VH-VL binders against q8ixk2r445to577. Designs and how they scored, part 27

Target 1, 133 residues: q8ixk2r445to577
Amino acid sequence: FFGMLQNKGLTDYCFDYNPPDENQIVGHQVILYLCHGMGQNQFFEYTSQKEIRYNTHQPEGCIAVEAGMDTLIMHLCEETAPENQKFILQEDGSLFHEQSKKCVQAARKESSDSFVPLLRDCTNSDHQKWFFK

## First folded at step 14 (VH-VL)

Design u69
Fold by OpenDDE, fold request of step 19:
Structure u69 (fold): chain C 133 residues (1-133), chain A 120 residues (1-120), chain B 107 residues (1-107)
Amino acid sequence: as target 1 above (133 residues)
Amino acid sequence: EVTLKESGPALVKPTQTLTLTCTFSGFSLSTFGMGVGWIRQPPGKALEWLAHIYWEDEKYYNPSLKNRLTISKDTSKNQVVLTMTNMDPVDTATYYCAHKLYPGRAFDIWGQGTMVTVSS
Amino acid sequence: DIQMTQSPSSLSASVGDRVTITCLASQGIKTYLAWYQQKPGKAPKLLIYGASRLQSGVPSRFSGSGSGTDYTLTISSLQPEDFATYYCQQHNSYPWTFGGGTKVEIK
C-alpha cells in the first residue's frame, strides 16, 4: 500500500512529514495535516517488512517509535526493519505498533493547534483507523 | 447547522469584570477536535484573538491581556464563558465567539458579535 | 509573538480586477494561515484555511497561496460583493495573531 495515509475519524487529515532540511530527514516528528496530495510530504508506503516508509527522499526514512515515547519519529530505514519500526495495518484500519502493543491514534499536539499520530491503548475508535488514499 | 451567539452586558464600568457567554448549537465541546475561541475588534481596528478552549478543556490565552482572561466551558449547556477582569475603556470592542472544527483549521463559523463599551 | 504584516493596508480596485493581498509573518507559520472577509457591521467570514484551502461555499475566484512566512490572497476577478476588509490569521503558535487588515475599496 502507498499514498496518503488518512485518518478515518477525521475529515481530511493525513500523515505528514516535512523535515526542516531535505538533506537531513530524520529525527523529527510525524504530524497530521490536511490532505493535499501534492509534493512528497504526504506520500508513504507500507512495506512487506511492516514499515511505514517515507520513500520520496534518499536515503529513505521509516517511521519509528523511540523507547519510552508515544510519538512517531522519522528514522532511516534499515536493510532489516528494526522492531521499533514495525507496524501492522489491520483489516479494520487500525495501525498497530508491534513493539509497544499500542495503536496509532490521532491526537492534538501539546501546546499546538495541530494533530499528531500518537501511540495509545488500542480501541475501536475511528481516530485509530487509517487507510491509504 | 452550527450557530453561536454572544451574550453579556453592553456597558461595563472601568475596573469591573466583563463576563461574556457564548451559546452555541449544532456541535458539542465533548466531541473530539472541537474548539471555541474568542476574538475582539475595537471600532475601526483589526481583529485580536483573546482565548481558545478545546474539547479536552485545554485553554490558551493571549498574553497581551496580562492574565486578565479566563475561559471555561459548560458542555451540558453548550456554553463557553469568557471573563475579563479590570476592564478599561481601551477594551471597548465587539467581542466574537467562533467555532473551530479541528486543530489546524480556522474559525469557520462566527457569532454575530456583541458590542461592549467600557465607560464610567 | 508572531507579527502578521498585511500589505497593502488599503487598495482601490474596479469590478473585474485581479486583487492580490499579501501577509508576511515574522516567523515561519507552516501554512497555518487563514484568510477572512469582513463587511461593515458583520462578523468575519472564513475564506481560506490551511493557506490554500477554499472554505466550503466560498467562490472559486478566491484563492490562497504561500509557505514559510509569505502568503497571498488572490481574487481573480473582483465582484461587487467583494468590497470589504480582509484579514489574515496565523495559528501556528500561540498567541494566534491577525494581520492589520486590507480594505478593498471601489475605485
Scores: ipSAE 0.908, ipTM 0.959, lowest interface PAE 0.5, mean pLDDT 96
Fold by OpenDDE, last read:
Structure u69 (fold): chain C 133 residues (1-133), chain A 120 residues (1-120), chain B 107 residues (1-107)
Amino acid sequence: as target 1 above (133 residues)
Amino acid sequence: EVTLKESGPALVKPTQTLTLTCTFSGFSLSTFGMGVGWIRQPPGKALEWLAHIYWEDEKYYNPSLKNRLTISKDTSKNQVVLTMTNMDPVDTATYYCAHKLYPGRAFDIWGQGTMVTVSS
Amino acid sequence: DIQMTQSPSSLSASVGDRVTITCLASQGIKTYLAWYQQKPGKAPKLLIYGASRLQSGVPSRFSGSGSGTDYTLTISSLQPEDFATYYCQQHNSYPWTFGGGTKVEIK
């Protein structure tokens, strides 16, 4: 699966990653923004290693969840996907993080007019449903 | 269909408090991502944002008027209320409430506005 | 606060003309920019959101572009019903702020 990763409940919003420095792509938070398909900021790939790759850049980035955090942070991909970078995109559209046993949910970013994907307890909410477009 | 309508007094005396109510339909302010804001416009002048409230009851105010403004919601009644204290003739304007669907989106549906005149 | 400088304040144009309105933000607003149309005695009407997204029901002759601090509203071919005042608005940072408006008048 590849392309824009769109939220079902938050209509027309997609995973978005725009690092401040194109030469240093890791360490920043993945956000949600209107699906526009412009550039390379909204193109992701779900791999057989259960990674969500930001593969429009070299070296490639992989979304990770750091210990104790509920945000999605860009890390470098590894030859063997580490546990904190493994996600299961289920048939019902839920995006499950294996290590934390949480689901990725579209959530509002505090003190701003923006959304971000956050780890939350798994529910049947459409805000936890995702699909590639 | 989303609709909003402002209600309140058309005339307010200086130093008095203005209370405006926005009654809406077609959406719920308990729904994730929903918000309602207030915007005013003095006659012949530009638009000015006043306040905004989100579904989680998070509130934001224009700092130029922050100490005078209070925004609140009653989800069960589909209403948002704006109070503005110590009114002055300079506050004479058409006051609008407007719907905002999601963060990153703009005010897509507006009420017709209610004219408020501040005069002795 | 982010100041929105809208230009021109007013312009005269004829039906069929290409009209361009500019909005300059004092800081980067990351495409959190909307354009509204307002006619006398009426509430503003949303035309463009996200800097370039056409609101549903709005004619395709309206378009928005820009990034960073500079944004533009374009009417490719002005129609009689387009004579109105236009406003830009940023949603990037509180307080949300509007431009001063651009009145499009009949030449």
Scores: ipSAE 0.285, ipTM 0.788, lowest interface PAE 2.3, mean pLDDT 93
Fold by ESMFold2, last read:
Structure u69 (fold): chain C 133 residues (1-133), chain A 120 residues (1-120), chain B 107 residues (1-107)
Amino acid sequence: as target 1 above (133 residues)
Amino acid sequence: EVTLKESGPALVKPTQTLTLTCTFSGFSLSTFGMGVGWIRQPPGKALEWLAHIYWEDEKYYNPSLKNRLTISKDTSKNQVVLTMTNMDPVDTATYYCAHKLYPGRAFDIWGQGTMVTVSS
Amino acid sequence: DIQMTQSPSSLSASVGDRVTITCLASQGIKTYLAWYQQKPGKAPKLLIYGASRLQSGVPSRFSGSGSGTDYTLTISSLQPEDFATYYCQQHNSYPWTFGGGTKVEIK
């Protein structure tokens, strides 16, 4: 799967990554922003290693969640995918984080007028459903 | 169709507390994403944001007025209420409430505004 | 606080003219920017959100652009109903702040 990763319950919002330093893509939070165009900050690839890759940059970035945290942050991809970078995109559209056993949900970022993807207990909410366009 | 309407006193004495009610229809503030804000405009001057309330009941205030403002919602009445304490003649303005569809969007529907004059 | 410096404060133009209005933010606002039109005695009306997205029902002669700190509203061919005051607003950081306005008058 590749393209813009969109939320089913939150119309016109896509995974977006816009690091403050284009040469330092590690350690910043993935956000949700208005979907605009593939091939910019909104292009992601879901790999056979269950990674969500940000391929528009070298070295390539992979989305991770650190132990005990709920935020999706960018790490460097590795030859063998670490457990904290593995997500299952299920047939019902849920995006399950294997290590934490939680699902990715659209949520408002604390103290901000923006949406972010966060880990939450899995539910059947459309705000936890995702698809590539 | 989304509509909002401000109501409250047109004249307030200095030091009094102003209470403004935003009554709306066409949406519920319990719906995911929704928000209502208050903005004022002194005669002939620019717009000033006052406060915002999200569907989560999270509230944010302009820090220059933070200790004077309280925003709340009553979803059963489709209302948002703003109170502003210790009114002063410099607070004379038109007060607007406005709808916001989602975080990251803008104020897409505004009430007509209500003019509040603060004088002795 | 993020200061929004809007330029010009006023301008005179003729029907059919191309008009540009700029806003400079004192720090980056990540395209969390809106443009509003306000006519005398009326509430503001949303024109543009997300710096460049046209609000539904707004004529296509209106457009927005910009990133970082620099943002522009363009009216490609000014119409009689476009004579109004225009405001930009950032909502990247609290408090949300408006520009000082640009009054567009009939020449």
Scores: ipSAE 0.626, ipTM 0.869, lowest interface PAE 1.4, mean pLDDT 91
Fold by ESMFold2, last read:
Structure u69 (fold): chain C 133 residues (1-133), chain A 120 residues (1-120), chain B 107 residues (1-107)
Amino acid sequence: as target 1 above (133 residues)
Amino acid sequence: EVTLKESGPALVKPTQTLTLTCTFSGFSLSTFGMGVGWIRQPPGKALEWLAHIYWEDEKYYNPSLKNRLTISKDTSKNQVVLTMTNMDPVDTATYYCAHKLYPGRAFDIWGQGTMVTVSS
Amino acid sequence: DIQMTQSPSSLSASVGDRVTITCLASQGIKTYLAWYQQKPGKAPKLLIYGASRLQSGVPSRFSGSGSGTDYTLTISSLQPEDFATYYCQQHNSYPWTFGGGTKVEIK
């Protein structure tokens, strides 16, 4: 799958990555923003290795969640996907993080007027459902 | 169809506490994403944001007035209440409440506003 | 606090003119920017959100653009009902702040 990764429960909100330095893509949090498809900020690829790749730049970025954390952060992709970079996009639209056994959910960023994707206990909520557009 | 209406006193004496109620219909502030804000406008002057409450019950205040402001919601009554202590003549303004659909959106529907005069 | 410097503070224009209003933020606001129209004695009305997204029911002669610190509202062909005061507002950082307003007068 390749395109904009959209939330079912939040109309017009997509995964977005906008690092302050285009040449240093590692270590920043993925956000949710109004879907627009402009620039390269909202294009992601779901791979056969269960990665969510930000691959419009070199080096390629892969979304990861560090142990004990719930935030989705950009890491470098590796030839073999590390466990913390593996997500299962299930038939019901849920986005399951294998290592933590949690699902990606839309949530408001603390102290901000913005949405972010965060790991939460899996539920049937449409705010945990995602699709490529 | 979303509507909001401000209610409260039109005249307040200096040092008194102002309580304004925003009564709304067409949405619930328990619904994921929803928010209500308060904005005021002194006569002939620009708009000033006062406070905001999200569906999570998280609250944010303009720090220049934080110790004077309290915002709360009553979801069973479809109301948001703003309390402002120690009123002064410089606080004379039209006070608005406004709806906000999601974080990242804007104030898309406003009440008609209520004029509050602080004097005497 | 993010300061929003809006210019001009007032302008006069004829029906049919293109009108441009600018809003400069003291730091980047990541397109968390709205434009409102306010007519005398009325509440503000949302025109633009997300810096460039037209609110439903707003005429297409209104448009917004910008990024970072520099934002613009354009009225492509001014109509008699467009005389009003226009405000920008950032909501990237608390406190949310408005520009000082631009009063648009017809002729």
Scores: ipSAE 0.672, ipTM 0.887, lowest interface PAE 1.1, mean pLDDT 91
Fold by ESMFold2-Fast, scan of step 14:
Structure u69 (fold): chain C 133 residues (1-133), chain A 120 residues (1-120), chain B 107 residues (1-107)
Amino acid sequence: as target 1 above (133 residues)
Amino acid sequence: EVTLKESGPALVKPTQTLTLTCTFSGFSLSTFGMGVGWIRQPPGKALEWLAHIYWEDEKYYNPSLKNRLTISKDTSKNQVVLTMTNMDPVDTATYYCAHKLYPGRAFDIWGQGTMVTVSS
Amino acid sequence: DIQMTQSPSSLSASVGDRVTITCLASQGIKTYLAWYQQKPGKAPKLLIYGASRLQSGVPSRFSGSGSGTDYTLTISSLQPEDFATYYCQQHNSYPWTFGGGTKVEIK
């Protein structure tokens, strides 16, 4: 799977990574923004190791959740995916973060007029369901 | 269909507190993604954003107004209320409330506006 | 605060003309930019959101473009109902700020 990772419950919102400084790709939060269909900052790949990779930069970034946190942060990909970088994309569209036992859900970003993906208790909400287009 | 309408006094004296009510229909401010903001426009001048309230009850204010503003919602009445303290003649403006669908989008539906004149 | 500078402040045009209005942000706003149309005595009407997305019901002669700090609203073939004042707005950072407006007048 690869492409723009879109939320089922939101019309035209995609995973989006656009850090303030292009030279500092790592360490910033992933957001949700209006899908533009051009790849670039919204192009992600779901790998056989259960990683969500940001493929537009070298070295490639991998989405991770730090222990005790609920935000999705861009880290450098590793040869062997660490547990905090593994997400199970379920048949129903849920993105399950196995290490925390939580699901990725769309929510509003603190102090911002933006949506963000956050870890929340798993529910049947369409705001927790994702698909590649 | 989404509609909003502002109500409040047409004339306010200097130093008084202004209270404006935005009554809306066609959506609930408890629904995921919804928000309502207040914008004003002095006669012949540009638009100025005042405050915004999101569905999860988070509130944001224009800091240039020196903490004179309070925004609140009553989801059961479909109302958003703006309070502005210590009114001054320079606060004379048309005051609008507007609906915003989802963070990242813009003010898509506006009320007609209510003119507030501040004078002695 | 992010300052939004619109150019020109006013312009005169004829029906059928192509009209271009520019909005410059004092810092990058990552396409968190909307365009509004306001007719005398009326509330603003949303035309464009996300810098380039046409609001439902808005005629296709309106288009928006831009990224970073530089944004443009274009009216490809001006109609009589398009004579109005146009405002850009950024909402990337609080406080949200509007441009000074561009008045499009009949020539």
Scores: ipSAE 0.765, ipTM 0.914, lowest interface PAE 0.8, mean pLDDT 92

